# Miniprotein binders against q56419: the designs that were tried, part 18

Target 1, 326 residues: q56419
Amino acid sequence: MEGRTLEEVQEEVFKRHGVLVPKKELEDLAKALEEAGLLLTEKVEARLKEEEEKLKRERPMRLAGLSYPEGEREARAFLEAFRASYPGEGEEARVLLMPHLEPSRVPEVYGAALAALEKTPPPERIYLVGVAHRPLKEKAAALPVPFQTPFGPALPDLPALQALDALLPFELFNTPLAFREEHSLELPLFFLKGRFPEARVLPLLVARRSPELGEALKVVLRDFPGLLVLAVDLSHVGPRFGDTPLTRTLAEEARRRDLGFLERLAEGEPEAALAFLGANPTRIDGVEVVASLLPLLRERKGKVLAHRLDLEAPTLSAVGAGTLVL

## First folded at step 3 (miniprotein)

Design t7
Fold by ESMFold2-Fast, scan of step 3:
Parts: structure tokens; C-alpha cells; sequence
Structure t7 (fold): chain B 326 residues (1-326), chain A 119 residues (1-119)
């Protein structure tokens, strides 16, 4: 509200959009939101400061018991069930693109990633690049603490993280609270830690394209070699994402865009993959990650192992997921 | 049991969509609002922000069905449900509270436009 009256807000909405919103509904909504904000501001700020302090020591599991089992034995059985969902063989990965979508929605896609990891020699470290689902103070961020998993803590590669920080024009260890609840790191990490229990990790989030991140990572990877993992989802279509309800035509367009994007990456042509998407009308969230990591993806040929456009029937929406080995 | 509550919510949304395909907008709204209540209950126990995202989707589905039904009373109920979700989002993420307030206003603006367009 920023000190504006409801009349001023209503006038602004009318002026910008030519729509007159009922004043009573705006007043009731604004009052409820303002009351809630006032009542909880100090408590929430105190809680967030406390959570931020805790994150200096470790990142606890948030999705255990929801997206994957909490116990190690059950977690291992869960992981093997996902591997069994993919009937094919994997290929060795130097770069792995895998989803961060709820695993139970696309088990064969995660199974394909597991198959690739079976063919990949255990890396000393994993560069795990996810997508920020909340604002970062900079274009990218990292959290240099142990991440808890059912297979034990995934330990940070502090030397490699510090080397990366030194090469960037911004503070890498910004916005620790963005990592408190971040499924684009937690869900892939569950599978990666299950397969490579001794690997250290660099947990990285991209909010906006950062070519300086890709250039710095290229340097760091030469001195600290490891597996690069892009944890990204593909098309997001339907009412949940601002579209009309999912039609067969929209679903086909989403699949076409997902596969065209992945196939161009598989040919070692990441600029062509981005150009193919143009304005990104189906909202592939991997665009910002790929655009940031261009120097690491050029001239690396590979193979698309799996792809699925998963229908979210309740919202008439769908999210694409894929596994790509480079 | 949050997992059981989530499953019931997803089943309710599925019933809402089946009703929508049949042109039974009143049943679609009722099932969507039922799913919203279940999702808010699960959120209270888990504090999982993705459940608020699903609740927002359920509220939006209810709004669309209510607008097709052409009932101002049902539209008002759907808007109140949406306000409840945004209040929880503002509490959860104070740094984004202003964004959630403006998103709520934009959704009311869109809902009103649709109501005028279809009435």
C-alpha cells in the first residue's frame, strides 16, 4: 500500500487497465492483509533472523516424509524404485540436466537420471545448479553449509566455493534464507547423495541470467573438476501459469518446445536452444540457468534420455521434465 | 496426517474439474473450495509453501467456475478464499508481502473484467 489510500489504488488500477474494481472488496482485502502484516511483522522478522542464524550451521531437510522417505532404508528402497521406473540404460554424464519437479509425478525421468549416474564415475564434487523460487539479492547465490539428507549430510566444498566467490563481481554467499525452503536443490540432492555419498557439493541458485557465473564456473571447474548438474524443469502451461486451460494443441506445443530445447543442447548448441524458444511462451525455467552456463555447455554433445509433460489435472495445467546427458 | 489431507484435496480438485467439464459450475466451485480448506489445513501442519501455491490454484479454479455460473455470491466467496491464501503468504514471506497484496488486487481486477465480459 505504501501509504496510498484505497481511492488512489482504485484510480491507478482504472487508469492502467480500464477496470473498476468494487471498492468494498478492495477495502476488505486490503484491511485483512494490512492487519495480518501488522500483527505478524515483528514475529516473522524475529523468526527469519533466527532461521538465518541456524542456516549458518546447516540446512535441514524440509521435504522428508513428504516428497521422499525420512529413514535411510526407506529412502534407498524409494531411490531403487525410481531407477526401476526407467527401462533403459544410462550414459556417462559430464553434465546432467534433471528435473526438480515432485519426483512421484515423473518417476521415469528421475529413473533416467539415476541410470546416467550409474554409468558416471563418482565425482569428488557436484556443482548443483537450481532455480531460485524466491528473490535473491544478486543474480545467483550459494549456501556453504551441510545439507541434511536421509543418506547423511551433503558436505559443502568450501575451497571450490571460496574460489568461485573470489572470481565473481558479487557476494556469492548472499540471501541464505532463499535456501531454507528450496526444492530445486533438495529434490535433486536426495538422488545425487544416494548415488554419490562421498561427493562434496556446491549448492547454487540462479534467479536471473548471470554470464559472469558461467565464466567463473569454467575457471573453477578446471581447478576443481566435478559433475555439473542443472536441476531445472521445462514447460509450465495452463491456468496455474497464466494460460487458458490445457488443450491438446497447447500440450503438443509444450512438448515440441521442451524437446527442441533439449535436442539443441544435446548437439552442443546452447545459443541455438535459447533462440529456438524465442520469447519462451511456455515458460521453460531452465532458460536462465542455460543462459548463465553457456561456456560450460557449448560443443558438448550428448543424449536426451527421457522427457515427460506431466498433466496436473486439478488445474488443467502441465509441467515438463526431462533428463539430458552431456 | 498431512499426506492424507493432501490426497483428499487433490481428489476434490479432480472432482471439481470433472464437474467443470460437465458444465456443473456450482459443484466445481464447492469442490474447489473444499480442496482449498484441506490445503490450508495441511499447510498449517507442514508450513510447506507449495501447499499455499496449490491453494491459490484452487481459489483461482473456484473464481473461474463462479464467473461462468454468473453468481455474485459465489464470486464473493471465491474472492474471500483467495484473500485467506494471500494473508498466509504475506505472513510467511514479509519481504514479499507487498507483492502478494498487489497480486491479490490484480486477481480481483482480472476476475471483475471476466465477470463484465461474460455477464
Amino acid sequence: as target 1 above (326 residues)
Amino acid sequence: DPEEVLKKAEEAIERALEALYRGDYRTAIEEALKALELLLQAYAETKDPELLEKALEAAWLAIYAALRAGSPELIARALEALARVYIELAKLLPEEAERYRFEAIELLEEAERIAREHG
Scores: ipSAE 0.000, ipTM 0.103, lowest interface PAE 22.7, mean pLDDT 82

Design t8
Fold by ESMFold2-Fast, scan of step 3:
Structure t8 (fold): chain B 326 residues (1-326), chain A 119 residues (1-119)
Amino acid sequence: as target 1 above (326 residues)
Amino acid sequence: DPEEVLYKAWEAIERAEEALKRGDYRTAIEEALKALELLLQAYAETKDPDLLLKALFAAELAIEAARRAGSPELIARALEALARVYIELAKLLPEEARRYREEAIYLLLEAEWIAREHG
């Protein structure tokens, strides 16, 4: 456990064993583990407080040397290689949907995003909306500090972040530790900073649908115009995500749901995109982000530039990735 | 031409799935392996990664059917089929190549062991 919510533990057990453990039994287990000293101890709490204090100053790179090069020159060459992986031309984006999956797995999808950014005028700021992979105290959160990249620090747009915070019914800067290791922001940011080195950033995470976030962002974007980026992956299928090993029918269903979702967004119909997915059986992680941002996505027509279902053969699993311009 | 081959492969996968549902495991394996051969041939011509994904599904159908049939010979054949797909995935995805090659080696070793121990 140690810092995980009971709901996350319950979901993980269900995915791995197909059993819903009653919340009361999970609470009893958590108490037993705490008594055994396996839950958050004073020593672990002290380390977490220290890490939280560091995050008040800056967000360091975590994936440099793993997912992208650490040096600026090598990072620039890496971007050019990804752009070259997509043979098409981009289109100007006011809203960009791009993946946060490991870039080397879907280079043509990131290349499509780079092509779109190439046709887009440099924005003063980027609203970068990712998916929380760790629990948040509220439905959404932001971290108002410089994010380090090989191209220099991506500076926060403090006035815009403060304006957003003022409009929300909850504290926006509520879970700094959730940002310590968050690839849904770090990986897209690498590409965005490489293309728009002068743009400030609003790094936002969504854990659960927050209609109030979308309403507040619509107001803030009027006074602080910028590029909206939805950094989301599409279908997650196979044993790694709680399914049976990939079958032809499961992969076909994942592709159908990914493309149906993206095409409805491209028609400016985000409610139709959500309705199309229903219970979201292939686990498109963008659902909560799209549901939160409805006011910003309605009546914006665009184009799907790329889509891939990336096979992870050793786990017999797959993750969908796409690039959509609105 | 290419679409005809793909259509035949897809029909073979459907026949394999239906045979598996009705407990005809030998037919399920035969149809799944036929689909795999067609898909690997089409992949060699087109280099379309989706064909490797379909070949992986065919290999998995063969493995499932072989395990339910309880035939060591058929299990070994299905593991060999999966290894062939992993070898092609290693060529397609250079950054992942070592992992896929290692998995293919382990599958081939398991197939050899099964053949030696059981028959």
Scores: ipSAE 0.000, ipTM 0.116, lowest interface PAE 20.3, mean pLDDT 82

Design t9
Fold by ESMFold2-Fast, scan of step 3:
Structure t9 (fold): chain B 326 residues (1-326), chain A 119 residues (1-119)
Amino acid sequence: as target 1 above (326 residues)
Amino acid sequence: DPEEVLKKAEFAILRAEYALKRGDYRTAIEEALKALELLLQAYAETKDPELLDKALLAAQWAIDAAREAGSPELIARALEALARVYIELAKLLPEEAREYREEAIELLEEAERIAREHG
């Protein structure tokens, strides 16, 4: 009906079929379709409530068989193939920045992360900080349940999560549905669980800058030491992201912005990294994460192990990915 | 007349979006492919890079609609259309040329495979 008035529809039917449909009947049909839409919305709401209740028990795999193999043997071979894609030796990480982009697009970047994890002593727990791709009720959230993986469930570190919750000015476990479909946690977790099968996890999402989260995490890490992982992608450029169409110049700018950001983080200057991005108009989904975790990133020096700007061919768009060890 | 051709292309894109939103996938594919042809024609005359960007969007709408329609023939046609845009982008963008050509080849190979299997 869009783009046509009821009068135009009535006229066209008369011309084609010689039948004059009363305008009121067309109005009644339009109203019935709208009412059906409202009923559909109610059904969706009921289903979401059911899914929310399921998330109180566990977080199932969503990308198994799509982004990584479902079976444990196949998943192990997949993991080792990614490690093999990076010819370098890793470095010990206390803080690891890695992507959450589809792994097959940037295998050498994930391989660099795996190399770093090989040099890192097995942590008792991993603070996995991803980016919320759906709105959160608060600035950040966590889900305190087992996350399923092909290597077995990644168990939550309940004492550490509870200690974190106690230090925050908001309820940490505030938006369970945000975790139902969240690749910024699921994809890095696949690699982390494969390397550290015994580590417990604090699955954290950042939607907006929360300096309180960084301050609280600094305190919690003192009592519950572990590996901090920032699961963030870098530049998002091109029409798919509402940006200018990708040209050679824009691609070069995106690579320069990504590396400038990572290099400043590697120098222990996270405020300088954020300022650098502020002067350069590229969407990096890690901005809110870095801004939230400033106390954990200051004066911590490290090394950029890998970077790639991956072209998403169908949309003339690109996403940057990198591995940084601090 | 490049201006008239572009105006027709813009209207075809609008009709494709409208058709896609209402679930009329066949009309959406037809209008998107029509827009693509018009945009490539205008690009050949003007060499305006923005027209390739518009053609890329038209090709993407055609692919989305063809996949929803579940028609192997239409999927193959849409993949071929996207490959044509990448070939032109490879000519325009030397630094990304290898990547665009490789993607175009993959799209054409997939289109040929689909056409052969469902012929």
Scores: ipSAE 0.000, ipTM 0.201, lowest interface PAE 13.6, mean pLDDT 82

Design u1
Fold by ESMFold2-Fast, scan of step 3:
Structure u1 (fold): chain B 326 residues (1-326), chain A 104 residues (1-104)
Amino acid sequence: as target 1 above (326 residues)
Amino acid sequence: SPIEDAKYLIELAIRLAQEGREEEALEKLKEAIKILIENGASPELVAWIAFFAAMLLVERGAPPELIVRLVREVAKAAIEAGASPETVKEIVEEAIYEIEEEVG
């Protein structure tokens, strides 16, 4: 996506309104951005070191009081309300795909995930794979510390994390700061910890395709069996994501794209799911996670429990969310 | 990088404002300000961004009430992201005064 120059911005304003934005104000803004970049290097490095030191001990809640209640009792009631939003029964999961979108926007999709968890025997550990929203030093990363939740800390499975690290061609614990603000782990973890309070967790982030991660996880899962959770959202469409305004036709296209992707995964054909998306340009952040985990998804048949395309009317944009059990 | 992310969002906000999509421009500016403040940007930078965005909206004939709301929402976002409330308030109030002088 091409950014516009300050001169192009000024020229567009002139064409639309017959007046030029004062060039001095645009130049002052450019200078301020340059100065902010310098301040980032000097002041923010000190703050980031402080946050990194805190992350050596624990990962604190960041979305408590915003996306979910801070208190345990209120959090329990909140979680149960989401389960009630889904009228169906779940299916037992060995692999669960669930969203990480703001839960209040797609309550029935999270409810379907909770229904699946209710049918699933308590696992000893959960492999929670989310999407990095900040660059990682390597293709993937993990943070081997307790993650705080309203239900108590989700403890790391240190032996399983160390076994995984030993099999990878890169250091697994490479970018602690990427976990400081990471909703693709925090939001699913809220629901998972509420349902499985005794399970240990492997919190994993994928930034780029890592076939070696999938191969290593296949080995580790044999010695350390557990529930694999892919915390991914589906289609991102509309101006908010650099696309054209959403129409009924484009919304239906996005729904068909999401369901075609999920149903191919449900047939145990993840390569076919990826190929299906390749024929249609889309912004599905889960594609890098699925591409990394191919060995764990092949020949596993399952069921799509829920799907919603969440409409954001003010921006004429939408995000797809779904629950898939394998 | 955080600065490159913020720059992209500011450029997007300017384009949205030029298209008459003021509410969307505000949302992108608020997101950019949060990123910049969390990564050490000065309150002065926040005030300059708010003033520049407001001037573009004035030139488009936006109502003064919408412009004042834009500046206040950007200030609120900056404070919520950890900027000094006292410094942001002083700079933003000066910017609002200047905008009201030009409109009125």
Scores: ipSAE 0.000, ipTM 0.213, lowest interface PAE 12.1, mean pLDDT 77

Design u10
Fold by ESMFold2-Fast, scan of step 3:
Structure u10 (fold): chain B 326 residues (1-326), chain A 104 residues (1-104)
Amino acid sequence: as target 1 above (326 residues)
Amino acid sequence: SPIEEAYRLILEAWELALEGREDEAFEKLYEAIEILIENGASPEEVAEIAFRAAMELVRRGAPPELIVRLVREVAKAAIEAGASPETVKKIVEEAIRRIEEEVG
């Protein structure tokens, strides 16, 4: 209807159905749509302003009762079940790459991350870097408020966040609403808070490559040492992601791409990991995060603890997930 | 199935919208709604899909103009797929009513 005349609408209905629609009915519909649109616009704007104000105080749980239990006791049992799903031992992490997709889809991958956290001395703070699933005003953003979890609130490291903000050429706290519904932070945070209840958090989102973020983080980490967590999923293949339907061959290619990417990161060669993906075109949502954090990933050797390609049979699609310690 | 194809297009539209590609997102949504109506979806089913899409956009901080555009594109798709003016009005009114209840 936007940009279309009533006569054009009538003509299309006539062409498709051989009937004439009374002009008065189409005029009444157009008026009703316009009036409803004005009311909806006002209500939506008021709601978004209200939500933005609430986010200045805290970030509430959104996936409690859906992706993890609401109660602390039930949440603890849930987390321990994930650890039990991974039969191996972890390794100490200075940098941890872990997934952010639905945990129940890849329990052994989250279990591997938990095993690594058990081998890691409790950090004073966690730099949690996720992927923005909506546009940000800048290339990256942070939200400097407590994030609620079943294990209590994950408190922000305000001095470290302010130090980071001061070094960046853009405002770090630029898009609060992007954090309202963000599973790439909420799901890893559940596991991190369960293992390190005293650690403060820097919740960071990357939307586009920001080399300045990586350079600033390298400086901040010297004064405010902590655990760096990259919360990223790997290959996204199939119609759900705008690709062709998944075949056995495409699934094998996705597994090869994921492991080739992770193995190059484990060798301390993040540029080689990015180049490998450039030669093997696919959607890996961690690319922008890795590209932003190059200064923090170079020359750090480590180990791939787990990898899985999770199949979504109804959509003929798949998402890769892995755990890497550096 | 045609229903599976429609849901695939809806998911693709959401991903395009997340990337700030609203025009392409609405093209996919239009195709999905057309398929659903041509395959016998009720006005209530089409309204439910419009409601779900609008709620996802609200959750992600989409501007109100985009939500209004969503309702207009659903109405346009329904007309082109052969829905009567009465059916189109019912779809639009039900979708707006549910959206208002949720955001109000």
Scores: ipSAE 0.013, ipTM 0.427, lowest interface PAE 7.6, mean pLDDT 81

Design u11
Fold by ESMFold2-Fast, scan of step 3:
Structure u11 (fold): chain B 326 residues (1-326), chain A 104 residues (1-104)
Amino acid sequence: as target 1 above (326 residues)
Amino acid sequence: SPILEAEELIWEAIFLAYEGREEEALYKLLEAIDILIENGASPEEVAEIAFRAAMELVRRGAPPELIVRLVREVAKAAIEAGASPETVKKIVEEAIRRIEEEVG
């Protein structure tokens, strides 16, 4: 038990090994661990405070040289290679659902998104909605600063962000540190900025269902029209995600679940899509985003362009990814 | 394989931590440690695996409090497996040093 006292630890050692550990040695160890823990906490807190101040000016690249090339020329070639990986034609999007997992794992899915962007008129702004992988102080958050990319900075749409903030019952710019390392925004943004270099961006994170966000966005989009992008992954299955090891049956269930979810969204039935997921234990990280954006997804007909379930063999786990245009 | 089962629990714990389910993440890591010890892993092997998991959590922005709790519980488990308090103290000090380098 985590709450074990030093006496209980001493008793367990005696029971298992026949050794009586002196209480003084256990007390000395406990004191050393407490002191080391306090020092570590203080150092990390100081560094995070410094990083938070830097985020008031800009959001630097974190995945350049890892998930995509840092140089503009190399980044352009990388982008075109992903487009080439998808043999189909795109469809014009007013709403685009695309993944945010490592692009090299599902190149054809990102290629499908690029194909859709080729058919889409350049928007003045992009509402980029990702999933918070760190806690937010509120249900959703935004960071109103330039986001660096190999194609130059993606500039924030400050008037639209302020209009959104004014309509929400909570402070929109509430958790800057959540954006310091956030791949659900950075990876889609790489592709979006490469295709629409002049578009301004509203970088939004959803942690929990916020119907008020969807209601506010519907109002803001009327006055500040733009492309809505939902950067979400689909099924998360296997031990890495709290499930049993991946089997052929579990993988087939995940594919069926992903496609059933996407097809219901393509029919303009987002409540039906959520209800379809509610009957199963499989986790989709986009659920909170879709649930928040219901007013923007209802009665929009569209098409699923691509879907893949990516296997992670070492952990017997998998993540689903798809591209949907509405 | 008990080792593969422990590795899978470690990855599950890392995922749970990202969801903000820190107590469940810690529980899964402690389950992995218990499996390893019951199947004959040395205290040093357990410490190395647990500290590699802690480093991965640090790289992914886990709260310092969770990391401190993990290191503390690993130290207790190692002692219960038969490591001397002096040996465990050295292992923990080295782990904290590596974590500090990663954050700094």
Scores: ipSAE 0.011, ipTM 0.392, lowest interface PAE 9.4, mean pLDDT 80

Design u12
Fold by ESMFold2-Fast, scan of step 3:
Structure u12 (fold): chain B 326 residues (1-326), chain A 104 residues (1-104)
Amino acid sequence: as target 1 above (326 residues)
Amino acid sequence: SPIEEAKRLIEEAIRLAQEGREEEALEKLKEAIKILIENGASPEEVAEIAFEAAMELVRRGAPPELIVRLVREVAKAAIEAGASPDTVELIVWYAIFEIELEVG
């Protein structure tokens, strides 16, 4: 198992669980796992090749029946329940920052995003910028195919995507497989498609800071105006994310960090927002997105509609989520 | 809802295994693990669920070959759902520990 000796495996189990596993049982399991690993590699490679071919035509739903209902009627009721969870009114958005965290954990934050969308004139297209949770061949990527939703397919804006590709120093359509399982696009898209069923979409992923993406998008947005959506989560704190267990003080610090970041963005000062985070920018998964999109965020004033730090009790960890209109 | 669905699938898998319906039990366990991982369950949470399922199978006198097969299929489902190698390793380690606790 990863080249470790059976004695080392046995010792580690004993140290963690106080039990000594017989060598024969470990040998039998290790052999079965090694054989399964070899077979699994071949099967995984074949399946990934099939998935890549399918992604040339469409991007199917992956979280339907899990994070949101598959049926259109049930999906509509689900979306309206989230809107109802936020008692306030929205404001018109040219830029919307919303989370991609599991919606059931922060319903009022998604409700605030829905409220903002209700006050926003229907855009011809949505620039949906998420965070890559899988490696990209380049700093950013897009997938120019219909994305399935319970409200019908979200169609790609091919002319705008091609214009963006032409302005970038790298191939935009560089990692189709990264889009196979990507909740930072799928979850916000569910809400966006539910509110703007006719809008076309530019599904974009950022893996690393790309100033050239922001500069190119500024040019493309002039010729292809639309709603810019940053689908990002905020602070990640606690042992699940490499921190100490959450305390009231650490939770207050995370909340202050999130709000300070959002408030500076709301003043049209994205560089100040990044500077405010200081040495811990990686604890907010949207840092690379914001840093890439600086030209689109400067001098745009707006309002923080909602913020929540959601506690994951078993791990004493938390994830921040917010809705910001610019 | 997804986490509750995963728990129900685990309960159903245990019931099917008690009835000698190994293939159906496997399919329910694979789906439960996929749901957990796709909904952001930690490696520890996934391992704990796999551990509980393995424990019940051992208590019902399942042969070691079935338990090894279940661990293998759960690991495959986890990888297909996008689990990290760390998650898969933790699932395997938890299953080994529990097999020993019951068998030894």
Scores: ipSAE 0.000, ipTM 0.229, lowest interface PAE 11.1, mean pLDDT 79

Design u2
Fold by ESMFold2-Fast, scan of step 3:
Structure u2 (fold): chain B 326 residues (1-326), chain A 104 residues (1-104)
Amino acid sequence: as target 1 above (326 residues)
Amino acid sequence: SPIEEAKELIEWAIRYAQEGREEEALEKLKEAIKILIENGASPEEVALIAFYAAFELVDRGAPPELIVRLVREVAKAAIEAGASPETVKKIVELAIERIEFEVG
């Protein structure tokens, strides 16, 4: 009762509403709440175990009907509308950086990614690297199961995932529950599966920098060549992210930092990109992914195709998004 | 409207929870519940909104104990907003029913 006794609660209710709630009735209610609390704890624990077991078989869609259409035909039209939102032709990608922000907020940025994918030969597999929004037992994790999409299941590349697991100093398949609700994989996967329906996927999450992941991936990519996708958002500014309300000056700083980061990556200088951000004061979430994948990003030149800082007026906050091909 | 105000507070709660800011998430949820109850929301409406938020929080990696804490905080907020013991009991019953439905 926030440290209050039943008598204090009763007195406050009386003062506020002029109604006296009998002490015995409040005591019976308190006992019922404790009993309900114990039952709820058991049910939640049972649910988490059940969900973890289900994730050993497949990863269901969570954002279908919310961030993208559930039906295949409607999903295809949605994909084509996003492509149409970007007037450029794109460029071939060996490495693609794309956002995982809600697509409707930055349609031209996703459109630029689609344009790049149209110029890219269909890969046999996609290394999809997102950002963990839930704690992982290790620095990185993967889930070796089919991921459902409106275009059919994105099948895991089991031989490549096992090769990766064998090279790491930790168990790669360490936190299945972290994948149940992970938009940094689900949202880019929708676009990737729509464009490359035959490609197998390595769905990877980075929680904190793992140089050993980048070294292992460099080895695996020699035997299992494919498209590397970094699914990351850029600056996060404003009160939603523990910051001051957005000003024009802060928005300009966020755009400057986003573009400076992307342009240094485009020059094949990922260490320079990280150094440019310093303490990362605008909270670019891609820093841990880039820091983990340094061996795969060095000396790869490319081009920034799109960038946008999307403004959330109700929260006076903003999130940066960009598309980069290497 | 009170429903739109509560919806905005719930969106803030979900955002705070994604950042691991559990206490701030719970405060926004409590504010939403008080607004709804003070504006005549049914026990069913309060339960539906609270449990949608609670499942979002757990699904995004919040500890299971947060659901238990949220049910207690919702019940306390309802009492503070002048809900009858029968209304509070009904909210708790609907909470248990919702969890059983989601689990099973």
Scores: ipSAE 0.012, ipTM 0.415, lowest interface PAE 8.2, mean pLDDT 81

Design u3
Fold by ESMFold2-Fast, scan of step 3:
Structure u3 (fold): chain B 326 residues (1-326), chain A 104 residues (1-104)
Amino acid sequence: as target 1 above (326 residues)
Amino acid sequence: SPIELAKFYIEEAIRLAQEGREEEALEKLKEAIKILIENGASPEEVADIAFWAAMELVERGAPPELIVRLVREVAKAAIEAGASPETVKYIVLEAILRIEEEVG
């Protein structure tokens, strides 16, 4: 009870990384981790239960004072500076794809998203779909509580979340702790709340392809219309991500891969976008989100507003980021 | 920012490792991991940083025992910083597997 077996650990490693580990090696590692206190102890279990209980009431800011300012006035100036970093005009969005990496690394990409939000009528609610960076008990999850921001709390759309939960073959509110430290929701939410302070939010995480999520969302959006936001980063290249060091050729391939993916989405062809990536090996964390949301992306034409490949020179690694309006 | 501070500690850890100061390098890496986890770094990012740091130490002639100890101590630092032990356990396992593939 309340623990993973060695077989579940082997399956998780294989599922994520395609490697099967001999049982004796896993047993030796599990024993070493247990002896080191890495398996759940009474103190850690009590702390996790306390944090889970807190998350039933609200989701506090974790990146305030770090990735964005804590104070409302300073946060407003910060947001305006990002908008100013993008010289173009936006387009009205029904669907917005924007990044979730550190904003200071790609200010013009976030600026392009802000430009699109300026052209978009204020929605009653935002369907904010991020990428799970921690394991979920199911393929997707949501947390139905207020998310704190420097602009005030982003309130959950409880009726829409409950309608979504009712249509899914799994419990939607299945992993509260996965939301405790989740930048793929917190960073886009900062910008979205700054522009649409009255909008309610559906904070959603995707860990694995969930076609049933896309089908359910299509039904819910009919009765609860709103702005759909895909908070995803693009190519991940280099030793930081388990790959070879970045070269000019790999950087050019990453840019072509990112733009080819975004352009096919802009044509309303999400299956073609996924097929394009299949023909071009990639580490795009948005793939599982796009694959889950196919019914919401088909036949919606739009425009790529910005794209950047952010270089981390000391590690010879890079992350792609883009803004797409549909 | 804390992310810039974490990068500074990672760069210092590399420099210390290049100078043969493995214990000091390990302490700087633990600080970097703690900062990153407290600021929303993914389990995959933590595993990749641990792997990268371990490979730099291997290239500088560190013994395999130090590499295993590095990964174990990074996992402890991650838990102390508030990461889920179960989540960190799986990612640390992956870092160890990658290291064993490279070292043989």
Scores: ipSAE 0.011, ipTM 0.234, lowest interface PAE 9.3, mean pLDDT 78

